VHH binders against Rho1 guanine nucleotide exchange factor 1 (rgf1). Designs and how they scored, part 26

Target 1, 188 residues: Rho1 guanine nucleotide exchange factor 1 (rgf1), of Schizosaccharomyces pombe (q9y7u6r621to808)
Amino acid sequence: KRQEVICEVIYTERDFVKDLEYLRDYWIKPLWASSCIPERKKEKFIRTVFLNALEVQAVNSKLAEALTKRQNYKPIVDNIADIFLEHVPKFEPFIRYGAGQLYGKYEFEKEKSSNPAFAKFVSDVERLKESRKLELNGYLTKPTTRLARYPLLLEAVLKYTDEGNPDKQDIPKVINIVRGFLSRLNVE
Key: E = the ipSAE of ESMFold2; O = the ipSAE of OpenDDE; V2 = 0.75 times the mean of E and O plus 0.25 times the DockQ between their complexes.

## First folded at step 19 (VHH; framework vhh_gocatamig_d2)

Design b98 (from b94 with T28E; at its last look DockQ between E and O 0.86; V2 from the best seeds 0.00; counts 0 for: pae E 3.8 > 2, SAP .694 > .668)
Fold by OpenDDE, look of step 19:
Structure b98 (fold): chain B 188 residues (1-188), chain A 119 residues (1-119)
Amino acid sequence: as target 1 above (188 residues)
Amino acid sequence: EVQLVESGGGLVQPGGSLTLSCAASGFEFSSHYLAWYRQAPGKKRELVAGIYEGGYTYYADSVKGRFTISRDNAKNSVYLQMNSLRAEDTAVYYCARGLFYPEGPYDSWGQGTLVTVSS
């Protein structure tokens, strides 16, 4: 059972990174290349809506890579907390992202409602199979929702961790760090 | 107008240290990804280090453990601390403003500063 929940942690981490890559490849890059938003306001708009999502992607990509390497090295994963202890302290980008998320959504909706060219762009992208029938806003919320999920995922691992395993002591440390970030999200 | 101005280059002996600075102006510095590139004579320009708006960093394998990129948003500046310099580090170093990720695109470049590592 422990291996199952560990696999879930690793799988969902990769999935999260892929979600951010989707934002990068199907939204951010195309928007920079498109003319659906006037050039004079394009940069500000993109930065407002997507914020530092790609920084989050960069941070979590490294986490996902480390977890994947651990899994590939030994299918029976003995520990994951050491990896989290290395990477979770770098989660500051989540705070910046969270702080601008609501305003980003507002500006997105505003532009979509007032700019037919952009509205069409949005419609076209969201109809792509790569969107998985999820609207942009569904992806924009993923960083904050993912952050909030870490304690639950790690607690599930902890539940099936033996007392002699280092993760028994280290997972709570990771959870505390994550909760620290979550606490800041509520304030900032 | 966006401006990036590098400084700090010079001649240094192998094993020496040097700190490059890039002063930025004309844009919201704290919201941008910044990077250091270098171009050696007869070689292609290559990414050395990058720093995201939030401070996360990226390094080329060739400089990992030796170089440190940092930024000071209050001073609109990005820095490259170079330690344990090698002859192969000789190049013109450029500061660049990027769009969100290390691979670019980059829409603004400095004039460059020459770093020469020689005994």
Scores: ipSAE 0.706, ipTM 0.863, lowest interface PAE 0.7, mean pLDDT 95
Fold by ESMFold2, look of step 19:
Parts: structure tokens; sequence; C-alpha cells
Structure b98 (fold): chain B 188 residues (1-188), chain A 119 residues (1-119)
């Protein structure tokens, strides 16, 4: 059962990174290339809606790579907390992202309601197979949802971790750091 | 008007250190990806280091461990601390503003500051 949870940690981290790449490739790049938002406000609009999502992608790509490399080296993964201890201190971008999310959502909905060309762009993208039947707002919530999921996943790993495994002592340290970010997210 | 002004270049011995500065104006500095590029004689301009709007950093392999990029949003400034300099680091260094992501586009560039590493 420990390996099942560890595998879930790893594959869901890869999926999270892919979801942020989806934002880059199917939303940010095409919006920048489009004319559906007036040029004078296009840059600001894109920055307001998507915030620093690509910074989060950069941070978590490294975490996903490290976890995947560990799994490729030995398919039965003994330890993961050392990787998390290296990467989780770099999670400050999640706080910046969360701070602007509500306003970004408001500006997205406002433009969609008042700009028919943008409304069509949104509809076209959301109906792509790559969108997997999820609206943009469903993707935009993923960084905050992902951050909140780490303690739950890591506690499940800890439950099945033997006393002699370094993860026994190190997983609680990772969880404490993540919970510190989650606390700041709620007040920032 | 968007302006990026580099300073701090000069002549330094191999193994030495130098700090470059880039003062920015005319845009919302804290919301942009900023980068240092360099161009050596006869070479193409290449990315050296970048810093995301939230502070996460990227480094080219050739400078990783030797160079440190940083930003001060209160002063609208980006810095490049260069340590353990080598002759191969000789170049004109440019500060650049990125619009959305590190791969581009970059729409604003400074005039450049020359760094010469010579014994």
Amino acid sequence: as target 1 above (188 residues)
Amino acid sequence: EVQLVESGGGLVQPGGSLTLSCAASGFEFSSHYLAWYRQAPGKKRELVAGIYEGGYTYYADSVKGRFTISRDNAKNSVYLQMNSLRAEDTAVYYCARGLFYPEGPYDSWGQGTLVTVSS
C-alpha cells in the first residue's frame, strides 16, 4: 500500500505539471497570438487571469523530474521526503498565485460576458479534446488544490513507513513546511 | 517608455567577481520575467540567467553555481552577481524584459554593458 500512495504522489505531480503546460499551450500562447482582446489591454489581461502560473509550472517541473528519476532508478521507491525537502522550500510562487486568483477569475468572467470575440475563443478552447471537458476556471484552481493535497498524500505515505526509514522523520518536516504555506495562503 | 539600463561592467581578472545592475522604468516591473543575455564577439546572443515575477530563478548550464540573479521590486532593479569569472564570460551583457515566459517573446532590451575577463 505504501508503494501505491507513492506512485499516486508521483503520477499526480506529473499530471499537475501537464495541466500547467496545457494553460501555456492552449490558453496563454494562443491568446497572445490572437486579436480577440484589444492590443492595448491584452498583456495586462493575460497577466491578470493567468498570474504566475508558468512560474509554478517551472518550480513543480523540477519536483516532478526528481520524483520520476527516482522511480526510474528503482521502481520500488523507498524514500521521497528528501526530494520534497529540497523542492518544497521553493513553493513561494504558490502564495503569489493564490493572492491574485479571485481578481483574475473576476476579470476573466467580465471579459467573457462583454466581449463576443473572446467568448468564442473561450468556447472553442474549452471544447477541444485536450481540455478534457474542464472549463478554464477548473484548471486555474489546480495550484491551490495541489498545494492542499500534499499533506494528505504525504500522511498516507507516512502511515505505512517503518521506523528505520528516513521518511519517518522527514515527511513530518515536509508537511510542516507545506502547512506553513497553506496558512499564509489563507491570509495573503 | 519602457527603459532598461545596465551598469557595472568592466575589466576583471579570471577568478574574480563582478555585479551587474539593470534599472528598469516605464512598466509594472514586479509582474514581468527578467533575464540577462550575453553576446560574445562572433557569437549569437545567449540566455545567461532569468528570474520569474515571483522570484524563481533559471541559469544556463555554463554559469550555474557561479552566477546569481536577483531582483529588487522596490527599486525596479535586476542584478547579476558573477563569481569565478572565466575568459569565456567575456561579452556584452544585456538586460531583457520577457512578456509571459522564458522562451519569449522579449520586447525590451537594454543597451548592454561590457564585461572583459582578462589576465
Scores: ipSAE 0.288, ipTM 0.683, lowest interface PAE 3.8, mean pLDDT 90
ESMFold2 (binder alone), look of step 19: mean pLDDT 82; pTM 0.820

Design b99 (from b94 with T28Y; at its last look DockQ between E and O 0.73; V2 from the best seeds 0.00; counts 0 for: pae E 4.3 > 2, SAP .748 > .668)
Fold by OpenDDE, look of step 19:
Structure b99 (fold): chain B 188 residues (1-188), chain A 119 residues (1-119)
Amino acid sequence: as target 1 above (188 residues)
Amino acid sequence: EVQLVESGGGLVQPGGSLTLSCAASGFYFSSHYLAWYRQAPGKKRELVAGIYEGGYTYYADSVKGRFTISRDNAKNSVYLQMNSLRAEDTAVYYCARGLFYPEGPYDSWGQGTLVTVSS
């Protein structure tokens, strides 16, 4: 059971990174290349809506890579907390992202409602199979929702961790760090 | 107009230290990824270090532990602290702005500053 929940942690981390890559490849890059947003306000718009999502992607990509390497090295994963202890302290980008999320959504909706060219762009992208029938806003919320899921995921691992395993002591440390970030999200 | 202006290059002995600066203007500095590249004579331009909007950093393996990239958004500046310099660090160092990172593209470059490491 412990291996199952560890696999869930690892798989969902990879999925999260892929979700951010989706934002990068199907939204951010195409928007920079398109003319659906006037050039004079394109940068500000993209920055406002997507914020530092790519920085989050960079941070979590490293986490996902480390977890994947651990899993590939040994199918039975003995520990994951050491990896989290290394990467989770770098989660500051989540705070910046969270702080601008609501305003980003607002500006996105505003532009979609007032700019037919952009509205069409949005419609076209969201109809792609790569969207998985999820609207942009569903992806824009993923960083904050993912952050909130870490304690739950890690607690599940902890539940099936033996007393002699280092994760028994280290997972709570990771959770505390994450909760610290979550606390800041609620304030900032 | 987007501008990046490097400074701080010069001659330094092996094992020495040097700090490069890049002054930026003409764009939302705090919202952009910035990077230092270098190009040695006869070699391709290579990424040295990058820094994201929020301060997350990337380093080439060749400079890890020796170089530190940092930024000051209030001054619209990015810095490269270079310690334990080696002869192979000799190059023209460029400051660049990235739209997507770390792979690029980089749509703005400075004129470069020469760093020469020689005894």
Scores: ipSAE 0.601, ipTM 0.822, lowest interface PAE 0.8, mean pLDDT 94
Fold by ESMFold2, look of step 19:
Structure b99 (fold): chain B 188 residues (1-188), chain A 119 residues (1-119)
Amino acid sequence: as target 1 above (188 residues)
Amino acid sequence: EVQLVESGGGLVQPGGSLTLSCAASGFYFSSHYLAWYRQAPGKKRELVAGIYEGGYTYYADSVKGRFTISRDNAKNSVYLQMNSLRAEDTAVYYCARGLFYPEGPYDSWGQGTLVTVSS
């Protein structure tokens, strides 16, 4: 029960990091190398659409590494809140990302509708098996969705946590920090 | 015209401290990854520290715990606070502008500022 939820926390964190690496490798790098966006606006366009997604990737790569290291050391993972307490205070990049997300989506759709070469580029990338039948906009929503999911996952771990386990008192602290970021995201 | 101008280098004894500054102009500073690189004679240029547009920081293992990178978006400046300096930190230090991430590309470099750690 508890281990199943903990394994879900760890596995979905790795998946989230992989999804952001997919943006780097299948969108940002190829788009930078392409000629389908005029050179005078290419840098700004890429920054507008993808924002600081790779900063979020860097932050959460460290969280995923720490969780994986603990799981590798002892396959039955007793505690996770200490790892989250170390890493969640570094989640400020999620705020910056969320603030620009809707405008980035708008600029992406505008370019796609007015630039046939870019529309072809988008189609070609989205048809790759590595895209797993998910459109770019589906990937771009993941940082905000992930941030909102942490309280739900952590509450599920807490539900099965015994009174003597430090996670009992520490998970609520993590949730409070995350909810603070979520509140700021809605304002900023 | 993109400009990156380093300052603050000099001679310092082992165990000492030094603060490097990089003044940036000609671009929207707050939207870029910025980094400090260093190159000692006969060595490859190596990444020392980087700071993402949102403030997240990255450090080479050789400087973790001793160096701190920071940015002031209002002044278009990035800083490297270097503490507990060692002889192997002797190098020319370069400020660089990255486009999206630490692995590259970097499209602008400063001229460098020399840091010498010597008795």
Scores: ipSAE 0.259, ipTM 0.663, lowest interface PAE 4.3, mean pLDDT 89
ESMFold2 (binder alone), look of step 19: mean pLDDT 81; pTM 0.814

## First folded at step 21 (VHH; framework vhh_gocatamig_d2)

Design b102 (from b96 with F100Y Y101P; at its last look DockQ between E and O 0.86; V2 from the best seeds 0.00; counts 0 for: pae E 3.7 > 2)
Fold by ESMFold2, look of step 21:
Structure b102 (fold): chain B 188 residues (1-188), chain A 118 residues (1-118)
Amino acid sequence: as target 1 above (188 residues)
Amino acid sequence: EVQLVESGGGLVQPGGSLTLSCAASGFTFSSHYLAWYRQAPGKKRELVAGIYEGGYTYYADSVKGRFTISRDNAKNSVYLQMNSLRAEDTAVYYCARGLYPEGPYDSWGQGTLVTVSS
């Protein structure tokens, strides 16, 4: 049961990183290269809508890489908290991201409603198979929902962790750090 | 208007150290990814190091452990501390503003020359 939860932690981390890579490759890069947003406001528009999503991607790609490396080394993963302790202190980017989401959504919807070229761009991207039938706003919420999910997943790992495993003492430390970030999201 | 102005280049001996500075103006500095690129004669411009809005850093493999990027948001400046310099580090170094290490980049400085030679 413990391995099932650990596997879920690892594969959902990989999926989260892939969702942010999708934002980079199918939204941010193509939008920068397009002319559907006037050049005078394109830079600010992209910063407003996508925020620092690529900083979050950079932080979490390292976490996903470390977890995957641990899993590849030994298919039965004994412990994970040491990896999280190294990476979760770097999660400040989630706070910066969360602070701007509502305004970013407003600016996205405003441009879509008033700019037919952008509306076509949005429709074209959202119809791609790579979008998996999820609209942009669905992807843009993923950093905040991912952050909130870590305590739940880690508590489940802890529940099945034996007293002799370092995770028994270290997972609560990881959860405390993540909950500190979550508390700040509610304020900021 | 967006401006990026590099300084601190010069001639140094192999094994020496040098600090590059990039002064930025015309935008909200603290909200942007900043990078140092370099271009050796006859070669393509290549990423050296970058620093995200929130301070997360990236380094090319060839400079890891020798170069350190930092930013001072109060001074709107980004720095590259270069230690243990080698002949292969000889290049014009450019400061750039962008979204992430692979780009896109929408603003570049004029460059500062670093020459590593005995």
Scores: ipSAE 0.313, ipTM 0.688, lowest interface PAE 3.7, mean pLDDT 90
Fold by OpenDDE, look of step 21:
Structure b102 (fold): chain B 188 residues (1-188), chain A 118 residues (1-118)
Amino acid sequence: as target 1 above (188 residues)
Amino acid sequence: EVQLVESGGGLVQPGGSLTLSCAASGFTFSSHYLAWYRQAPGKKRELVAGIYEGGYTYYADSVKGRFTISRDNAKNSVYLQMNSLRAEDTAVYYCARGLYPEGPYDSWGQGTLVTVSS
């Protein structure tokens, strides 16, 4: 059962990174290349709506990579907390992202409602198979949602961790760090 | 008007150290990705290091472990600490503003020359 929950942690981390890469490759990059947003407003719009999502992607891609390497090294993963202890302290980008999320959504909807060219862009992208039938707002909320899920995921691992396993003492440390970020997210 | 002004370049011996600075103005500094590029004579301009809004960093393989990029949002400045310099590090170093390491970059400084020679 422990291996099952560990696998869930790892595969959902990879999935999260892929979601951010989707934002990068199908929204951010195409929008920059597109004329659907006036040039004078384009950069500000992109930064307002997507904020530092790519910084989050950069941070978590390293986490996902480390977890994947651990999983590939040995079929039975003995520990994951050491990896989280290395990467979770770098989760500051989540705070910046969360702080601007609501305003980003507002500006997105505003532009979508007032700019037919952009509305068409949105419609076209969201109809792609790569969107998985999820609208942009569903992806924009993923960073804050993912951050909130870490304690639950790690507690599930901890539940099935033996007393002699280093994760028994280290997972709570990771959870505490994450909760620190979550506390800040709720205030800022 | 967006401005990027590099400084700190000069002549240094192999194994030496140098710190470059880039002073930015004309935009919201804290909301932008910044990067250092370099261009050696006869070579293409290449990315050296990048730093995200929140401080996460990226480095080219050729400078990993030797160079450190940092930023001071209060001073609207980005820095490049270069240690263990090599002859192949000789180039004009440019500060740039962009979205992410892959680009795009829409603003560049005038550059500062770094010469590594015995």
Scores: ipSAE 0.739, ipTM 0.876, lowest interface PAE 0.6, mean pLDDT 95
ESMFold2 (binder alone), look of step 21: mean pLDDT 82; pTM 0.822

Design b103 (from b96 with F100Y; at its last read DockQ between E and O 0.80; V2 from the best seeds 0.00; counts 0 for: pae E 2.5 > 2)
Fold by ESMFold2, look of step 21:
Structure b103 (fold): chain B 188 residues (1-188), chain A 118 residues (1-118)
Amino acid sequence: as target 1 above (188 residues)
Amino acid sequence: EVQLVESGGGLVQPGGSLTLSCAASGFTFSSHYLAWYRQAPGKKRELVAGIYEGGYTYYADSVKGRFTISRDNAKNSVYLQMNSLRAEDTAVYYCARGLYYEGPYDSWGQGTLVTVSS
């Protein structure tokens, strides 16, 4: 049962990183190369809508790599909190991302409504099988949703963790750090 | 117009230290990923270090532990502190603006020469 939750933590982390790579490969890089946004405002538009999503990807790709390596070494994973303690203190980029998210969504919708070339670009990308029937706004919410999910997932692991396991002592420390970031999101 | 201007290069002995600076203008500096690349004669440009808009850093394995990238958003500047310099660090160092550590990069400085020689 514990292993089921640990596997969920690992695979959902990998999926989160893949979703950010989707933003890079199907949205950010194609927009950077395109002419559907006027050149004079394209750079600022991309930074406004996508914020520091690629910074979050960089941070969390390391977490996903470490978790995957642990699982590959020993498929029955005994411990995860040590990996989280190393990586979660680096989650500051989630705060920056959350701070700009509302305005980024507004600017995206504004451009889509007033720029037919961009509206066509959006429609074309969202219809790709790689988009998995999720609109851009659905992907843009994932960093904040992911951050909020960590305490719930880790509490589930803790529930099935025996007193002799280091995770019993260390998971609460990880949760405290994440809750600190979540609290700051509401202030900033 | 986007401008990136490097400075701080020079001649230094092996084991020495040097700080490179890159002054940026013509864009919202605090919103961008910046990197240092280097190019030795006859070789391809290679990534040295990068720093994301929120401060997260990336280093090439060859410089990890010896070089430190930093940014000062109030001064629109990015820095490369180079310690424990070796002969193989000799190169022209370039400041660049890009999407992320693998690129693409759309703006480059003119470069500043660092020579590490006894």
Scores: ipSAE 0.460, ipTM 0.781, lowest interface PAE 2.4, mean pLDDT 91
Fold by OpenDDE, fold request of step 25:
Structure b103 (fold): chain B 188 residues (1-188), chain A 118 residues (1-118)
Amino acid sequence: as target 1 above (188 residues)
Amino acid sequence: EVQLVESGGGLVQPGGSLTLSCAASGFTFSSHYLAWYRQAPGKKRELVAGIYEGGYTYYADSVKGRFTISRDNAKNSVYLQMNSLRAEDTAVYYCARGLYYEGPYDSWGQGTLVTVSS
């Protein structure tokens, strides 16, 4: 059972990174290259709506990579807390992202409602198979929702961790660090 | 007008240290990803280090543990601290503004030459 929940942690981490890559490749990069947003306000708009999503992607990409390497090293993963202890302290970009999320959504909707070219862009992207039938707003909320899921995921691992395993002591440390970020996110 | 101006290059002995600076102007510095590239004679330009707007950093494997990229938003500057320099570090070093580590990069400095030689 422990291996199953560990697998879920790793899988969902990779999935999260892929979601951010979707934002990068199908929204951010195309918008920079397109003319659907007037050039004079394009930069501000993109940065307002997507914030530092690419930085979050960079941080968690490394986490996912480390977890994947651990998983590939041997079939049974003995520990994951050490990896989280290394990467979770770098989660500051989540705070910056969360702080601008609501306003980003507002500006997105505003532009969508007032700019037909952008509205068409949104419609076209969201109709792609890569969207997985999820609207942009569904992806924009993923960083904050993912952050909130870490304690639950790690607690599930902890539940099936033996007393002699270092993760028994280290997972709670990771959870505390994450909760620290979450508390800050709620204040911002 | 976006401008990036590198400085700090020079001649240094193997094992020595050097700090490069890049002064930026003409844009909101604190919201941009910055990177250092280098190009050695006869070689392709390669990414050395990058730093995101929030301070997250990336390093090429060849410089990990030896180089440190940092930024000072108050001074609109990005830095590259180079320690334990090697002959193979000899190159013209460029600072660049980009979207993220893979680019695109829309602004480049003129470059500063770093020569590591005994």
Scores: ipSAE 0.872, ipTM 0.928, lowest interface PAE 0.5, mean pLDDT 96
ESMFold2 (binder alone), look of step 21: mean pLDDT 83; pTM 0.832
OpenDDE, look of step 21: ipSAE 0.703; ipTM 0.859
ESMFold2, fold request of step 25: ipSAE 0.421, 0.430, 0.449; ipTM 0.752, 0.767, 0.771
ESMFold2 (binder alone), fold request of step 25: mean pLDDT 83, 83, 83; pTM 0.840, 0.841, 0.839
OpenDDE, fold request of step 25: ipSAE 0.869, 0.865; ipTM 0.926, 0.924
ESMFold2, last read: ipSAE 0.448, 0.449, 0.442; ipTM 0.769, 0.775, 0.766
ESMFold2 (binder alone), last read: mean pLDDT 83, 83, 83; pTM 0.838, 0.839, 0.839
OpenDDE, last read: ipSAE 0.869, 0.872, 0.852; ipTM 0.926, 0.928, 0.918

Design b104 (from b96 with F100W Y101E; at its last look DockQ between E and O 0.88; V2 from the best seeds 0.00; counts 0 for: pae E 2.7 > 2)
Fold by ESMFold2, look of step 21:
Structure b104 (fold): chain B 188 residues (1-188), chain A 118 residues (1-118)
Amino acid sequence: as target 1 above (188 residues)
Amino acid sequence: EVQLVESGGGLVQPGGSLTLSCAASGFTFSSHYLAWYRQAPGKKRELVAGIYEGGYTYYADSVKGRFTISRDNAKNSVYLQMNSLRAEDTAVYYCARGLWEEGPYDSWGQGTLVTVSS
């Protein structure tokens, strides 16, 4: 039971990082290389729509690496909170990301509706098998959704954690840090 | 018109310290990833340190624990504090603006020379 939830924590963290890599590889880098956005505003447009998604990816790649390394060392993972305690204090980038999402969506939709070349680019990317039938806005919401999911996953691990395991004392500390970020995100 | 202007280079003894500065203009500084690269004679340019728009930092293994990158968005400036300098740190240091740590980088400064020699 406990291992199943821990495996879900690790698997979904890798999955989240891969979704951000998808944004990098199928949206950000191709847009940067394309001419469908006028050159003088391309840089600002990309920064407005995608925000600091690559910063979030950089932060969470380290978390995913640490979790995966521990899992690879021993398939039965005894604890995880120590890894989270090292990494979640670095989650400030999620706040910056969340603060700009609504305006980024507005600018994306505005450009799509007024720029036929960009509209075609969007349509072409969203039809790729790699997009897994999810529109760009579905990917752009994932950092905020992921942040909110950590307390749920960690509470499930805590439920099956015995008193002798350091996770019993440390998981609540991790949850408190994450909930602090969630509270700031709601007001910022 | 994007401009990046490095300063603070010079001659320093091994074990010494030096602070590099990069003054930026012509773009929304707070929204960009910024990096320091260096190029030693006869070698290719290499990433030294980077700082993301939200403050998250990256360091090459060769400088971890010795160098610190920072930014001041109010002054449109990025800094590299270099401590415990070694002869191998001798290079021209460049400030750059990019998408992320592996690039692409679309703007570069002219560089500032750091020489570590006894």
Scores: ipSAE 0.393, ipTM 0.745, lowest interface PAE 2.7, mean pLDDT 90
Fold by OpenDDE, look of step 21:
Structure b104 (fold): chain B 188 residues (1-188), chain A 118 residues (1-118)
Amino acid sequence: as target 1 above (188 residues)
Amino acid sequence: EVQLVESGGGLVQPGGSLTLSCAASGFTFSSHYLAWYRQAPGKKRELVAGIYEGGYTYYADSVKGRFTISRDNAKNSVYLQMNSLRAEDTAVYYCARGLWEEGPYDSWGQGTLVTVSS
């Protein structure tokens, strides 16, 4: 059962990174290259709506990579907390992202409602198979949602961790760090 | 008007250290990704280090463990601390502004020359 929950942690981390890559490849880059947003306001718009999503992607891609390497090293993963202890302290980008999320959504909706060219862009992208039938707002909320899930995921691992396993002591440390970020997210 | 002005370049011996500075103006500094590039004679311009608006950093493999990029949003400045300098680090170093590490880069400084020689 411990291996199952560990696998879920690793799988969902990779999935999260892929979601951010979707934002990058199907939204941010195409918007930058397109003319659906006037050039004079394009940069500001992109930054407002997507904020530092790519910074989050950069941080978490390293986490996902480390976890994947651990998983590939041997079939049974003995520890994951050491990896989290290395990467979770770098989760500051989540705070910045969370702080601008509501305003980003507002500006997105505003532009979509007032700019037919952009509205068409949005419609076209969301109809792609790569969207997985999820609208942009569903993806924009994923960073904050993911951050909130870490304690639950790690507690599940902890539940099935033996006393002699270093994760028994280290997972709570990771959870505490994450909760620290979550606390800040709720305030800022 | 967006401006990036590099400083701190000079002649240094192998194994030496040097700190480059880039002073930015004309835009909201704290909202932008910044990077250092370098161009050696006869070579293409290459990414040395980058720093996201939130402070996350990345480095070229050739400078990992030796160079440190940092930023001071209060001073609208980005820095490159270069340690254990090598002859192959000789180049004109440029400060650049972009949205993220993939680019595009829409603003560049004039560059500052770093020469590593005995």
Scores: ipSAE 0.809, ipTM 0.903, lowest interface PAE 0.5, mean pLDDT 95
ESMFold2 (binder alone), look of step 21: mean pLDDT 84; pTM 0.844

